# Designs tried in a protein design chat: VHH binders against o26223. Part 181

Target 1, 191 residues: o26223
Amino acid sequence: MKLLWTSQHIKVTVHIDGKVSKMDVLEAIKTRRSIRKYQDREVPEELIDKILDAAMCGPSAVDERPWHFIVVRNREMLEKIPEVHPYGAMVKDAPVAIIVCCDSSLEKIPGFWVQDCSIASQNILLAAHSLGLGAVWTGVYPLEDRVEGIRRLFSIPEHVIPFSVIPLGYPAENPGTRDLFDPDRIHLEKW

## First folded at step 12 (VHH)

Design w29 (framework vhh_8pnl_2)
Fold by ESMFold2-Fast, scan of step 12:
Order: C-alpha cells, then structure tokens, then sequence
Structure w29 (fold): chain B 191 residues (1-191), chain A 120 residues (1-120)
C-alpha cells in the first residue's frame, strides 16, 4: 500500500554574470515555472533559433517529426490571439509567441502527433527557461473552437493542426519553488 | 517513401559463407536503426541481428559468433556476413529499418527478402 521511498534533493547553484546562465538539466526541470508577465524588452532572434532547435530535438513516434512552428512578433497579431483563445490574455503582452503545429501529411502513425507536439512544447518551455526567459503553454488542441480560431487568424492550411500557443519573454515575475514529489504515485514491481 | 532492397542470397553448402546486402532507395540511412530478420518454412519471422545508428549491435543466440551485422552510411548499405552456415539457417532473410529517434519499438520499412538455402 505505502512505498518506502528516499528522495534526494540536490542543491544547484547557477552562475549568472550578464551572459547566458549555466543551469544543469535537473535544475531547469525543477525550477521552470509558467511565466505570464513579461518585461517590455525584445527577445533576440538568436535565442528563438536556439529554442526552436531544442524543440526539434525531441523524440517522436516513428521519427515522424510532424511539428511546424509559427513565430509571431507582430503586435497587432499578438493582440488578436485572446479573441480566439480566452485564456491567452497574457499573449498580447509578450514580445513574441511560438505556435506549435502538426502537419498531418507528415504523420506516419495515427494519433501519436499529439504526444510529439507535447514533447516539442515542453522542450520550448525548458529551453526558454535555461536561456533566462519565461514562457507558458496555452492549450489549443483538442478544443475545436480554438483550433478553428487560430487556424483562421494565421492562415494555417487545412492539413495542419495548431496544437499550442507559447508566449515568451524576459520574466517580470519570480514565482517561488515547488515541491511536487509524491511517493504514493510510485509502484514497485506491480500496481 | 524509402524502399529497402536485399541481395546476396543463394545456395551454399554447410560450413560455407555468404554476405547479404541491403540498400536504401530514398531515405536518410544514417538516421535509422537497421535489422535482419529471417523466416524459415513453417516458422514465424524472427530477429537475427540489429545495428543501431551509433553502431551498437544485438544478435539472436542462434547466430552469435557466426554472423556479423555492419553498416556503411556513406554507401547507404547494411550487411550481414554469414559464416559457418548450417541447414537450420535456410530461410528468407529480410531487411528492416526503424528511425533511431522513435520511442515506439516498431520497424516501419521492410524489404522484399532474399532467399538463403544451406544444403549439400
């Protein structure tokens, strides 16, 4: 019924001196938070390129890699996103957003593209955090009205499905740390 | 849309050697884990050997020490060197490919097969 589990908490120190921070993978995973408030500051194209490179490095079902990305910096377009995505109000205040899409013509195994695009979305969040940026995943798929609205707003073809909208920028908030480890969710040998 | 084409099968006497080849036709060979399977008359298809994109190999117990799997990414070709052949090795031999980044353990490309007969 109750597992005996010993967790190890590692204290990680990040060195920051006005350049890209040095953060290990475990620290990045444990300290990443959803950021919805951004500084009025441009994000360099070089950082977006690094984030998208990381997004494409995720595993995918049968290596189908069905993801396509739309990078939105146009203020007028960012301001229209909340009209088709009610919980995306923070997007209008972000300097940039990435829309993660699935090209269904690249799908080799039905249905696994959802997991593939989830992996790409998480990699965007982790890469942004490791580069000193903040981001948040706002859901599009499987909500049909949001899928349709985003498709029309960005002229997305019929065979391409918008999956998530991820605004990002330099963070203007600093949420505290989280302790989410729950040993009752770990089962040894059998359920 | 990639296709796999096997060659090198034939008739050999027990104790003989044979080298099978598998060439790609239209995919990025270096991104695939490659395998040789075989199917003997009246038996199910079974894995003979697998080579991963990084060069690591796995062999079925019945071929260890006798068969060697290898790849040449520059030539987009997979090989199976078969030594000390036995009548029990008689089968259709199939080439198969799986993307190395796949988290699903499923071969997605298959060849048409090449026949190996070991008989005196």
Amino acid sequence: as target 1 above (191 residues)
Amino acid sequence: QGQLVESGGGLVQPGGSLRLSCADAGFDFSRYAMAWYRQAPGKERELVARIYSGGSTNYADFVKGRFTISRDNAKSTLYLQMNSLKPEDTAMYYCAARPFTSYIDLDTYWGQGTRVTVSA
Scores: ipSAE 0.005, ipTM 0.245, lowest interface PAE 10.6, mean pLDDT 84

Design w3 (framework vhh_8pnl_2)
Fold by ESMFold2-Fast, scan of step 12:
Structure w3 (fold): chain B 191 residues (1-191), chain A 120 residues (1-120)
Amino acid sequence: as target 1 above (191 residues)
Amino acid sequence: QGQLVESGGGLVQPGGSLRLSCADAGFTFSSYAMAWYRQAPGKERELVARIYSGGSTNYADFVKGRFTISRDNAKSTLYLQMNSLKPEDTAMYYCAARPFLSYIDYDTYWGQGTRVTVSA
């Protein structure tokens, strides 16, 4: 059996709720807010695929690309996250969470994996927002109790470091926009 | 080898229901995203519904609330429950299998199709 129809002959219509998927990049960056309340509604795996693709498109030090991702949809597992992450109470109410991890065996230059995983985490937040979803970054690394708790809960190997837990879903809150531009933090030519 | 075989199509009156099945005969069903597409005469194939390996689903707007996609990984079978059928649903329905994280919105394996006709 061979595929006779190419992508040129296939028309695909995808249901995207919220209708914000074609948001301009600057608009997405400026209007993204941390969302901690979610609708009781599943997030399609297609949107998770798109978010993870965006996460992996971030730059990494010496192109080391050390990230691994765990996608958690199981309600029982989501409900256990607040037990090992005290500030992650909202995770139990989310339909899905992404755990961003570093595989230290992939690290080419010491210490830069933190920046690599931070970039991946931010791309997850921006991609989620552009697709009509809300998300929030809950910190894991460098807090040893949280790192160990998440590692044990998800059977993460010793050479892999859980970096962040990002719950996401369709927003059930709409925080207002923020005016964060501060010209006093911009220095021309010298400090 | 990957082979998909659809069944369950037929002639039904408006407002009726049909259940389509798609059986796999040669690849690892549980690790693939599965989808139903349709093609009406003179039109291109369009996505009806998709179900991912973990059970999450996507629906085209024109079938949301009327159709339900499901899978049985133990039996390597995909289903489409079609309710409140309309004449506009008349088409050849195709089963498709897609690898996870495909960069192109297309499927790697296609079935031969099963015909659905909604008419008085």
Scores: ipSAE 0.000, ipTM 0.101, lowest interface PAE 18.5, mean pLDDT 81

Design w30 (framework vhh_8pnl_2)
Fold by ESMFold2-Fast, scan of step 12:
Order: structure tokens, then sequence, then C-alpha cells
Structure w30 (fold): chain B 191 residues (1-191), chain A 120 residues (1-120)
């Protein structure tokens, strides 16, 4: 099995008259990359609202929708994140970050909140990319030191679990495309 | 441009001990999460132990109490102390470095592996 559009395909999001050209869903999925360098530009509140709307449209186990979100724009707070998240150095240089959290009191079926919050996090990354922004998922759960560090920094209650920290902004880097299709990982009818 | 190199594998009898080392030539070692994985013949690669930059550790249930992961940031070296070895521990052991804690779009850097055989 061969897909012609995976080899040597370079996809660039085009900005026309200050707006992002619309890309289809498959293009967004295939061309999204982790972005860790950001322009010194504010991200409009309207774009953050669109991203959070997309995050909450993800499926959740038994429709439990356990996610809560913290939007961090305060420079002093962004600069403190690397102190409790060792690999979050890029967050201090981002204009905004979204912290994805699970409110355990909303959980209807044990353990599925991890999948729910993963789906929400991925939707944030895809929505940001589709709007001409760059973002990266930095892991918090299940790393106990990061969970407690983020909880204390943002006054998160004990029944709420910080899951991921996603800095985002207008990209200041353009990493190349990756051909990730591996037919050896696809099994027809049986293993 | 980093290269991970495992060493310390060999043949041991059940109940024996080995210490594996993983040397890093190019990474900012102190900032990376480091891990040991293993792959037995005919089986999938599985996580054995992980150590984060801050020193916290995570172990697979099948090695808890027997294996100890540690790091020396000054020497850019990762260790796995293996005690009370069992025939089931026979595998190729791989060192991995994760430069970012992102669960998406991270690529672990892998070494070439070191062979551990626990014979009857």
Amino acid sequence: as target 1 above (191 residues)
Amino acid sequence: QGQLVESGGGLVQPGGSLRLSCADAGFDFSRYAMAWYRQAPGKERELVARIYSGGSTNYADFVKGRFTISRDNAKSTLYLQMNSLKPEDTAMYYCAARPFTSYIDYFDYWGQGTRVTVSA
C-alpha cells in the first residue's frame, strides 16, 4: 500500500490579507508540527475562544466532558512555568498558554478522563494550526512533580488534575514535513 | 547530533546481577528524561524504567524491587542496576532519551542496545 501525497510533500499555511487560508482537515492533521518558537505578537482573544470551542467538541467517555481550561497570558506567570516544568522553557517566550485540566468530580467512568483530556489537547493543537498559530503539547500528567508544581503555581484545587500545558503563538519557525506512514503497523483482518 | 551508547550486558546465571550504562555524547543530558527499554526475542519492546530530569523514577511492575535506575548528570551517563535476574529478563536492553516532555511530536533518541542473557 502506497499513498502518493506523503513523499516529499511540503505544505505551508498561506496568510492572505492578514487572514489564514482555509486548509482541509487531512492537510491540518498531516502538516501540524510542534512549534516552540513564537513571534512577539499578541494572539487575539477571538482566536483563543475558537480554539477552546474546538477543544470542547471532542468526544468524551459517556459524555462526561471532565475538562477545564486555564488561559495564561500574564508574563510573570508564564515565566514561572519552567520552574515547575523542566522541559517547558519555551512557555516563557509564548504570548499565551492553555492548561488543560480534569475536574475529577465530573468523571462518570473511572480512568477515561485521560483519553478525554488527550482528545481536548489534540483539538487545541489542530485548531491552533488551522488558524495560523503554532503550539506544542508539554506533558504534565502523570508526572507527579509537574502535577503538584502546576497545581501550586495556579492554585488548582485537589480534585482537579492538571493534564497538559500548551503554549501557543504565531510561529517563528517552520519545521519540515515528516512522512510518518508505516504500512507495517497496519494489519488486515488479524494481527 | 547526540549518540547513545549502551554497555554492561552479558551472560549471567539466574539470581545474578548486572549494571548497565548508557553514555551520552551530544545531548543536554541534565534536561532530558532518560529510560531503559527491553525487547525479548519474539516480543514487543517494553519500558523497564524511566528517570526524569528532577530525579523521580518510574518502574515496570515486573522489575520493581529488583532493578534501580539512576543518572550521573556530570558524566552524562544513565545506569540500570539489575539484581535477582530471572530467565524472563533475557532481552536486548535499549537506552532512550526524550528531549521534551511533549506526549505528541516527541522523538526518543535510541541507542544500539546491549544484550542480556540469563541462562539456566
Scores: ipSAE 0.000, ipTM 0.117, lowest interface PAE 15.4, mean pLDDT 82

Design w31 (framework vhh_8pnl_2)
Fold by ESMFold2-Fast, scan of step 12:
Structure w31 (fold): chain B 191 residues (1-191), chain A 120 residues (1-120)
Amino acid sequence: as target 1 above (191 residues)
Amino acid sequence: QGQLVESGGGLVQPGGSLRLSCADAGFDFSRYAMAWYRQAPGKERELVARIYSGGSTNYADFVKGRFTISRDNAKSTLYLQMNSLKPEDTAMYYCAARPFTSYIDYYDYWGQGTRVTVSA
């Protein structure tokens, strides 16, 4: 077991081959931060497979599971993402990015694919964090220009909707602790 | 570690006010989420108000608009300003503290309580 990184003042440990984390679920949820700076170090294919497995384990409306994923490792392609996504500048510096897509032909209940793909996106972020990686969700849908830009760049067919672009890698930054609990948003018995 | 000490309880008439204080010099107060709980005879302990290290607050519905929780980190003191007191507010009031890294509703440090009685 090796210490790989300190995130939010909490150390992440994995077994020697990088496959298992000691971080529990609540710790992973509370300590996950958006990471936009990455080490010049490749992410093993085995870790990407684990992350995608986790992404597909989320609940979906009537079990429609409409998600598809594009794994981008090609440097030239990563460098083009900021051209069509103005808030995706960090993607060019990441060793890999995952594009979460919805195949509308798999949709069983109209409109719930947005929730399904949101769940898959969050699972990617949590799984990456639990494996000692950092990631950030950059939004694509429902911004028409970004949807069309990403579709054209990656040859995505018309019935498939790009939802999010998630660059990831070994973190090169360690954001401080955040206290986000806001009790004014919790109402007892009624509004 | 430190022990919390409550003070300011007493007997007041309905409609009156009290200010409760909770102090301890045994820990770094500013790192702790703090809360006031109360327990009337034969009732479960219930949350009255919380204040987090960052200043966010939460109140039970039965005290919203009447009670105000605040903290003074320089003095390591937690306060509960109680206005428009009702007979139903009669209880033992407890101060509680937990580290900012603990997110459960369990509090690690408790005071011995201060009694508030609201009656004519």
Scores: ipSAE 0.000, ipTM 0.084, lowest interface PAE 20.0, mean pLDDT 82

Design w32 (framework vhh_8pnl_2)
Fold by ESMFold2-Fast, scan of step 12:
Structure w32 (fold): chain B 191 residues (1-191), chain A 120 residues (1-120)
Amino acid sequence: as target 1 above (191 residues)
Amino acid sequence: QGQLVESGGGLVQPGGSLRLSCADAGFDFSRDAMAWYRQAPGKERELVARIYSGGSTNYADFVKGRFTISRDNAKSTLYLQMNSLKPEDTAMYYCAARPFTSYIDYDTYWGQGTRVTVSA
């Protein structure tokens, strides 16, 4: 427990490939893309610590904060994820993955843990992007086979629900920026 | 509708112990997240400890290892066991129900507080 992600990680100056990241919030939101190809490079523990700190800062229904996270760096374990998640093939090529989980014993309002874990997942994606990393959300819940497969693979207790698997790494692709603004989806005063 | 009533405060010497209690009247206690806050003279109110309906707890760094928060759902009562008290623990201690960072619009319910004074 003395190797916990604490003040040592928090106090480290953040360098992304030897460079300081300088992305504001709106830029991060608008330029984040799903990244499925990664460089064969280690992601420093200090960056994972910053990403998990950001994940836990999301709003949570009735402050239930049901999220737990599993950080997976073991190559053998990462290579087994595609066996239980058919659209998670890219996970085996990532240097690290984060599994976002819900501890159902912390649930206060039925069903809102899905939104809580979605918020945590999005914060992981945005934080990773702002730090010069690439990531992608691979869906686990509500697909029963994937939930059970991931639970079994990582020895997750029955009262804990795996929600998403998010591989992370330095990007080996640049899909470019999307312009998704559609004013026809905005209605003034009424539908 | 409901109200929170704190008790157990008092004057103690450094190194002493106190146990605070908070009775919850009119709420569904077993489902509420509960917390203890404190406010020293001239300071803002700060979180001391939080306990969720499922029993998980969170503590401020300045009380870890010294204070223990617990709940008794059958008695609708929240407790704060305070050990190894220090002069800097002197404050009004407040019970809070539903301390939220939620995007759902809720009010935190507050008690009137109980005074703790740690002095020789």
Scores: ipSAE 0.000, ipTM 0.101, lowest interface PAE 16.9, mean pLDDT 81

Design w33 (framework vhh_8pnl_2)
Fold by ESMFold2-Fast, scan of step 12:
Order: C-alpha cells, then sequence, then structure tokens
Structure w33 (fold): chain B 191 residues (1-191), chain A 120 residues (1-120)
C-alpha cells in the first residue's frame, strides 16, 4: 500500500494506475486541456478528496470562501444533467461530476462569489489534470434556466447558487498542447 | 447531540453473513452522507461503502457484489449487509457521517466501531 496524501482527518492509501504524477505547476497549467471523453473506469474517492482539497485552497475575496461542492456518481442523476444543461452532454458519460456552488449566506462582499467559484473550478481542473484525470468546466451561472434546472435536480436550497458542473474521469482523448502566448496582450507601464 | 453507535459485529465462519447497524442519536441524519469504513490491524482505515443523502451509493471494489449499504432516514439508522464473508474482511468496522454537499465543515464524525472476525 502506498500512502500518497491524507485528507484532513483520515489517512487514505491511493492507488494511481501506473505512476505518480511528476508534472510541475507550470507544466500542469500549460498542458491542461478540456477533456470530454472518459474511460469506463471508476475514479477513486481518494482522488476526488484531493481535488476538492485543492479547490478550497484558492484565494477568496476577503477570505469569504463561499463554495460548497456536490459530488455526483449516480448514473441516473448524471444522465439527467443534459436535460437542464443542453451543452453538457458529456456529463452523462463521466463516472463522476462535481457541482461547484456558492452559499450566499457566506458572502462577505457582494458579487465576488463569482470570482471565488471560478477560482475553485479552475483548481478542480488543474488538480484533476495533475492526477492523470481529465475534466471540463460546463457553465451554469449566470444562465438562469440552467441555474434553476440544476437547483431542482439536486434539491439545492434557494440561498445556494450552482455555478459550474465539472465532469471528471480518466481521459479517453488526448487533444495535445496549445500555444496561447500572445505578446500583443501585454502592455508595459501603460496601455 | 450527535452520537454514532455501531452494532452487529461478531465472529462468523468464512462464507457467512452479518448485518451491521449504525444508530444516530441527534444528527440531522437525512442531510448527511454516511459511510462504512474498516480498519484491520496494522492498516489505515479504508472506505468500504458510502451512501449520499439522495440515496446514491458507491462501493470499494473488494466488497462490490457482496456488501450492501442502506439507510433508514426515519429511524436515523445506517446498515451494512455483509454476505460471502472472507478472512480478509476481519476488521473493526466504523460508520462515519460528513456534510452531504461540502467539505468546508471539517471533521468526519465517527462511531466507536464494531468488531468483525471471519474465522473457523
Amino acid sequence: as target 1 above (191 residues)
Amino acid sequence: QGQLVESGGGLVQPGGSLRLSCADAGFDFSRWAMAWYRQAPGKERELVARIYSGGSTNYADFVKGRFTISRDNAKSTLYLQMNSLKPEDTAMYYCAARPFTSYIDYDTYWGQGTRVTVSA
């Protein structure tokens, strides 16, 4: 048994198929791609716990940390997500999805929860990639039909706002690396 | 006041069955994700099965097809039906409760455990 990390209050033994990730932070950021095709393989709970730990380590406006997460593994529930999110068809084929939510009762500064939940969503994508998984951010907020559809489907209270749905799995595609550096978007001293 | 109390453990022969129960005295049981973990001597605690507030379940590969987790929200009780028991299943079995929608609230709540011994 290999012990790779521990959750906050429980030690878990993590078995990663083949090897431990040796990707540094810059490599992870540069090589992460949206993955929409997944192997028919279970994602261990230990990896999901590590991803959610990373999600909660993001910076947050006035340290409000308004995020809550729903982990969905039930295939019947995953299959219903495309009914309320028309462009989330890949979700039904994923072994697991994470719904990133904002608890508005935790908000300390109006409106910054969107940035907070964006940071949490990106950390989920990066952490998944670093662990050999693939994921994609499917947008929910600010599209009210999707917000209300997801709320009804997962019995989310009115004071909680679903922000994004992120399916995850072992990747069944490799789109390769993008070269996105554009020096025309960098201004020195002034615009 | 929340308190988790496991029961149903005992000595059983290989191939036998046991049903474990976990009673909750004060948590908001219906809103919590519940799980069974086990810990054999010299090993860390490992997840056996979990059940979310909505009723969806997940099982460790080593018990899939043999164990069934279920909950009775009206009775605030969690169950683990264990069939086709093997000597390798010998462990202390713990029930655990955690928030169903978030990891912001820290601490998994644990019971004291119930011992399962699978031996001739």
Scores: ipSAE 0.000, ipTM 0.116, lowest interface PAE 16.8, mean pLDDT 81

Design w34 (framework vhh_8pnl_2)
Fold by ESMFold2-Fast, scan of step 12:
Structure w34 (fold): chain B 191 residues (1-191), chain A 120 residues (1-120)
Amino acid sequence: as target 1 above (191 residues)
Amino acid sequence: QGQLVESGGGLVQPGGSLRLSCADAGFDFSRFAMAWYRQAPGKERELVARIYSGGSTNYADFVKGRFTISRDNAKSTLYLQMNSLKPEDTAMYYCAARPFTSYIDYDTYWGQGTRVTVSA
């Protein structure tokens, strides 16, 4: 018996000059910024569900889909993350964080889990942005001290590798726009 | 952990209505996202509607405007109000509960199903 998912339409609303507008995919990609300051406001579980649904829709090597996710809302646990992650100070101020993990027992081709979990992490950031939330990717793998610190803190088994910690919430900052297009990095036909 | 029990299915003519119920026999119901799935003869199981602990709802496009999902946390009961039923709605309908702390695996808690037949 197989479950068949129907496409879910995510309505993205952006408030601009008091008006409501929908963000298209290209605009979402271009306007997503790392957000490290969050409002003191809960993120509904419905939005987390949509974000994790999007995370699991990424491509993976040989369809191995090795990702697992830990959703952390507990204040005491969030407050301990900076102790094991030196650049994760903002995590304690977020209403929720998602820890992206690789279950090595699901790996079919060695080493590609890093790309798989990177794709999942980026999908979390983009989905959060599209839903009016802000998020930031804080790196865990391949820094062994952070990997083991997060593993111990969240009782992650040895065969599972914590990859990233992504705090998210309603943004309390608005970083400027960036235009990163660099034609010198594009080569036609050959180098 | 708990057991889900569906009821309210039956035979109805096109254009008719049915209300399905799903009772929780032991969960902390209020902490679960709840859903209705269906499986038509010869087809795979598909999501019909979902309702989260906070009350937000999602519907499959083929039931929007016709079906309404709701929950009563005090009674630990999930409902699906089905209006303007079509022959294409003929299926076994399943109640599903997703654990509040696990978003990574949709091998969720399932009921045994209730059959809906829409026929003239």
Scores: ipSAE 0.000, ipTM 0.177, lowest interface PAE 15.6, mean pLDDT 82

Design w35 (framework vhh_8pnl_2)
Fold by ESMFold2-Fast, scan of step 12:
Structure w35 (fold): chain B 191 residues (1-191), chain A 120 residues (1-120)
Amino acid sequence: as target 1 above (191 residues)
Amino acid sequence: QGQLVESGGGLVQPGGSLRLSCADAGFDFDRYAMAWYRQAPGKERELVARIYSGGSTNYADFVKGRFTISRDNAKSTLYLQMNSLKPEDTAMYYCAARPFTSYIDYDTYWGQGTRVTVSA
């Protein structure tokens, strides 16, 4: 009757610097928040490798997997991102940022690379959260000025399209929980 | 530029031990992530262990508990301590270095390899 929505808890175990951190997958999805304030603390490259491995495990249309990633740690380069991305001010304060790109030469089906890169971007956010980090997705595509600004700044070839800039670090803020479940958006059997 | 030189390979019996060394000859060793890979005849090259500039380590499941990766930044040398060796560990072992801060630079510095043979 009223038991229409049940979920199973799936435990995920991650090794962090010899320590073990556990977070249920559903808990990770529900508690992930955009983080725009970071501690002055470096993110180990091992964690970045784990995040990028997770990013590449997303589904993609016709298995085209068109994503490429630029990892930016250089302070001077991070400080230049807000000059070409007006809503990316927090990037200059992050210890690292990942730029998600589409290599159009890998595209097999027109237009679906946007979905592919969105999936990779979300996986970066979830993986970062599961590892005790915070991140935020700042949009680049389809805004032409941002696309060309990021392309010039990072010497990105014409056949490669920068899609998102994701700064990340150890969080210096703790947003409260959100209850976003809205049953009015769920239609059973038909509209 | 830098050149990686591996040493310490050889022939050992099952259950034996070897210590591989990789000497760095010309770049900022402490700014690089270092790794050991291996390649058995007719197989693809696979990651054995990695050590990051900060000291964190990562191991392939097939060597956990038996192999230990370590680095000595003062001597610019990477090590792989291999214990309880098995015939399936027989391979060419390669040292690799990757720049700490950039994935856009995918040039990886590789050594020439050192051969490990585990047999009676």
Scores: ipSAE 0.000, ipTM 0.200, lowest interface PAE 15.3, mean pLDDT 82

Design w36 (framework vhh_8pnl_2)
Fold by ESMFold2-Fast, scan of step 12:
Structure w36 (fold): chain B 191 residues (1-191), chain A 120 residues (1-120)
Amino acid sequence: as target 1 above (191 residues)
Amino acid sequence: QGQLVESGGGLVQPGGSLRLSCADAGFDFYRYAMAWYRQAPGKERELVARIYSGGSTNYADFVKGRFTISRDNAKSTLYLQMNSLKPEDTAMYYCAARPFTSYIDYDTYWGQGTRVTVSA
């Protein structure tokens, strides 16, 4: 009659309370907007896992894949980010933030880690948008004060460079659509 | 323009060793990350090991501790030392090259392969 069931080796599946919009790749790219206002709702760990999986799927110069990620959910830590990042005020109001970092010991071509971490950052933004979340890229590198501030705040080793801080949450704003196509920037055959 | 030519394959008993070589011509060897891939009959091609111009290496989990990749830039030659060979190592082994000169994360030059058969 009575049986206790406990799992010690199975990943817990997090329930998604709301409907998540599906969108194709072009729709995701064209409709993604920077979101700086978030609902007072927790982002399930399952969604963060999906976003980080997508971040690591980006192309990388000579397959160096120098990216590392810090996931910050601690309210006290999120509240300290604006102290070292003047334009990161929205981060303290987000339920979670991802810090994209470069491990310079994995660098194989000087300077290409910037492109690698940029691609990872963009994949985070697109994946978040496709899952019904809002996010914004707040710049850290190459601003020395921000790099050192974030390094000190999160105990980041000297050989690791913090690249971006990306707060995420369910959006509390809808900035609408943008028309960004500019044919004057397209040149046929030559300049 | 670059040409990759593998050699050193053959028949060997389980527990034996083989050393594969890959010679190239037509490009600056030291500017390329070099790799060994393998493909068993009816299976997809898989990465075995990669070595960068500075000597950094990456290995597939199934060869760690048994295989060693190395390069000789002066001789424009890539090597794969294979120890403790197992029947499941039986495959066609391919040499591949990826340039350091652009943002390319896939191998652009390939050899024709050298066959390795591990059988008692």
Scores: ipSAE 0.000, ipTM 0.086, lowest interface PAE 18.8, mean pLDDT 82

Design w37 (framework vhh_8pnl_2)
Fold by ESMFold2-Fast, scan of step 12:
Structure w37 (fold): chain B 191 residues (1-191), chain A 120 residues (1-120)
Amino acid sequence: as target 1 above (191 residues)
Amino acid sequence: QGQLVESGGGLVQPGGSLRLSCADAGFDFSRYAMAWYRQAPGKERELVARIYSGGSTNYADFVKGRFTISRDNAKSTLYLQMNSLKPEDTAMYYCAAEPFTSYIDYDTYWGQGTRVTVSA
């Protein structure tokens, strides 16, 4: 249950009831998994604040940072998300979800908000994992039915575009670790 | 959706061999990287071997030289040939289909598992 071994460049990850976790950045990237089953436990507001702080630290085209976030804790609202998002069934069982949105009035370069919101979404997943939580990115944009469904459900203005819905909580599953290195996708100096 | 079904598990003595199979009922099997994972009681699920759509393979160090992963795209079937089995190989073995996408997070499709027990 405690830290077993640590070197300057190698750390043994310590997870204590979701309230403390320690891993280097490469380990966090490689061991993050989509988590779709959650414990019936609330996520402290402090952890959500840390996750959102990390989300806003992503690179942004011309530093436009068009992202806005909706934090959903209301169970009735979480239970309605699967009605407008076919792949969001797990959201109803999560203690909280974050909806990543683009405020188009903040755009400086048309279209780059997609990359900006993708970075924010990935930072949410990595930050959650580093804090002992599990999360999954469920896609909204560019699927128009989902965009309009989520917009309607959360009273999102027409100039704001919902990009992703990310349920998160303390994990109730452990899907294991993947090794996704594929040498066929690496080309040295030319195709 | 699709369904992965494992078979071939069983009880075997140390040094023995088993061949696991994973049949796919609904995926376009040839497009996916396919993998075998295992999970012993009280442990996390861990990668054993992976085979990419192009045919290249990756093995965990603890099975390298003993296990061989292969695929038959025409039959939509994944195999794991396990030789020189050790008591430490005792686990539930899971088949996985691994789409690599970040926009819609499917990650891994799992089978139900097949049990391998290595004991005298």
Scores: ipSAE 0.000, ipTM 0.122, lowest interface PAE 14.6, mean pLDDT 82

Design w38 (framework vhh_8pnl_2)
Fold by ESMFold2-Fast, scan of step 12:
Formats: sequence, C-alpha cells, structure tokens
Structure w38 (fold): chain B 191 residues (1-191), chain A 120 residues (1-120)
Amino acid sequence: as target 1 above (191 residues)
Amino acid sequence: QGQLVESGGGLVQPGGSLRLSCADAGFDFSRYAMAWYRQAPGKERELVARIYSGGSTNYADFVKGRFTISRDNAKSTLYLQMNSLKPEDTAMYYCAAYPFTSYIDYDTYWGQGTRVTVSA
C-alpha cells in the first residue's frame, strides 16, 4: 500500500538585512542545506542573538536545558579549529561559529544531554536558514580527541562537554534542495 | 585538512580498464561511508558505487558486474576498479565521504574529480 503525504504551510515572518522574508516552517525544514562556503560579510550580532534564542527554545529531558554556547568571531581562533577537528576546514572561512556545549552540572537525568544538545544544534541550523544565513553542523562529541582538543582551545571547564561546532555566514553556494521522502520507511501499526 | 584527492583518470579505448583512487586525510577513515559519483557534460551528478564503513557495497545498475568499489583503511584510500569501459562511462568522477559524525543533514565532502574519457 502506498502512503500519500500532503504538504502543510505555516507562515513565518523573518527580518533579513532590513527586509522581511516569508518562509513557512515546513519550507524551512525541507530547504535547509549544509553550507560550507561563506561570503566575506559580517553577521550582525542581532541575528546571532535570534539564533541563540531559538536554540534555547528546544525541548530537553525533564527541562534540564544543559546547553551553553560559545560565539567565536576571532579569526585566529577560527583558524585553529581545523587543527583539532579534521573535517572542520570550512570553519576558518566562516565569519562566526557557535560551539554548543553541555554543562554536566545541569543534568537532571544522566545521558540525555546528547539528545538535548542535538535539538539545540538543529534549531541553530534552522534559525540560521530562516534568517538568510547558511550553517553546517560539524561533530565533536562523542570523539574524545575532538572533545579534548576543542576544550583546550577554548578553555572549556572539565565539567562542560563541547558537543558541536557550527560555522555560519551568508551563503556563497547553493546546493539546491533534496527530495528525500520515502514512504517505504513508514510502517503503520506494526513493522 | 579534510581534503579528498582523486587520481587515476585518463583516456582509454572501449573495453579498457582504469583504477581510480581517492586519498582521504581525515581521522577515523574506517568509520566513514565512501562513494564514487560521476557527472557527464550537461548531465546531473549520479551515484556510481557506495561502500559503508562495515564493508558492504551498493552499485548503480549501469555498472554492476563491471566496476568494483573497495577501501584500504590502513592507507585511508578508496578505490574504484573500472573494467569493460564503455563510451557512456565518459564523465568526471568524484569521491565523496560521509563522516561518522555526519548523522544530521546529509553532509557530503567532495574531491575535485578526475576525468575519464572512453573513446577510440
């Protein structure tokens, strides 16, 4: 039996560089792509604030909200990230990066911080896209060498765990969108 | 670095063979899924073959029985053995890596490509 999906649109109004952009939530989710090439343009602090606000609005286990964020704009620091993250080469070319961290002292249920920080990371990607920016999630946890490398580079306390590094900027590439809907992956009532 | 470098392309006659190589300088090469794609002039990029970290493989129907994808984790190198080449195989061939940590958003790293021309 074939499943049939219908699209639903929810209107969202976003301000981008002094202009109002209309992007519904489903369109934002479906058209967001990993962006690794950025224009030589500063990202205004007000947009970073909006992205971080969205990041903190995600659900978390027992509302523990264990996330902390480091905003990196310093060129020298951005250029050092590839030294401890082998697939983070694009970070040096971004105008800014956000490091998503878990403060383990805020854990109410051990281990669920991974899901919590994943949600925060995805919200950063979606919020950036909705604001006309591009971003990519580069993984840190659970690779111990990357975790310790990023910790030392940014003077992160031992009880705080760096989870992801997300460079972002105005896009200098357009990879297009993906058609990923696969009804064969949907099972009704039983496997 | 996080750079993929393809090599081994060239000009061959129909029925000939080529072996493409892709060097990956990243850590944990053994945990990555790797693939070969190709793009002919005026066409979209298409998947040729994929090899997962555990060694299982998938092939496009148009190369089954002629091409073999393999990996050498100790050398951090991906290979594509191409036999019984046809003019229709003429394309730029690209190496792609799907890092272990790339489980959010399809995060493909690409090389510059290596050209394969099958002609008399």
Scores: ipSAE 0.000, ipTM 0.136, lowest interface PAE 16.4, mean pLDDT 82

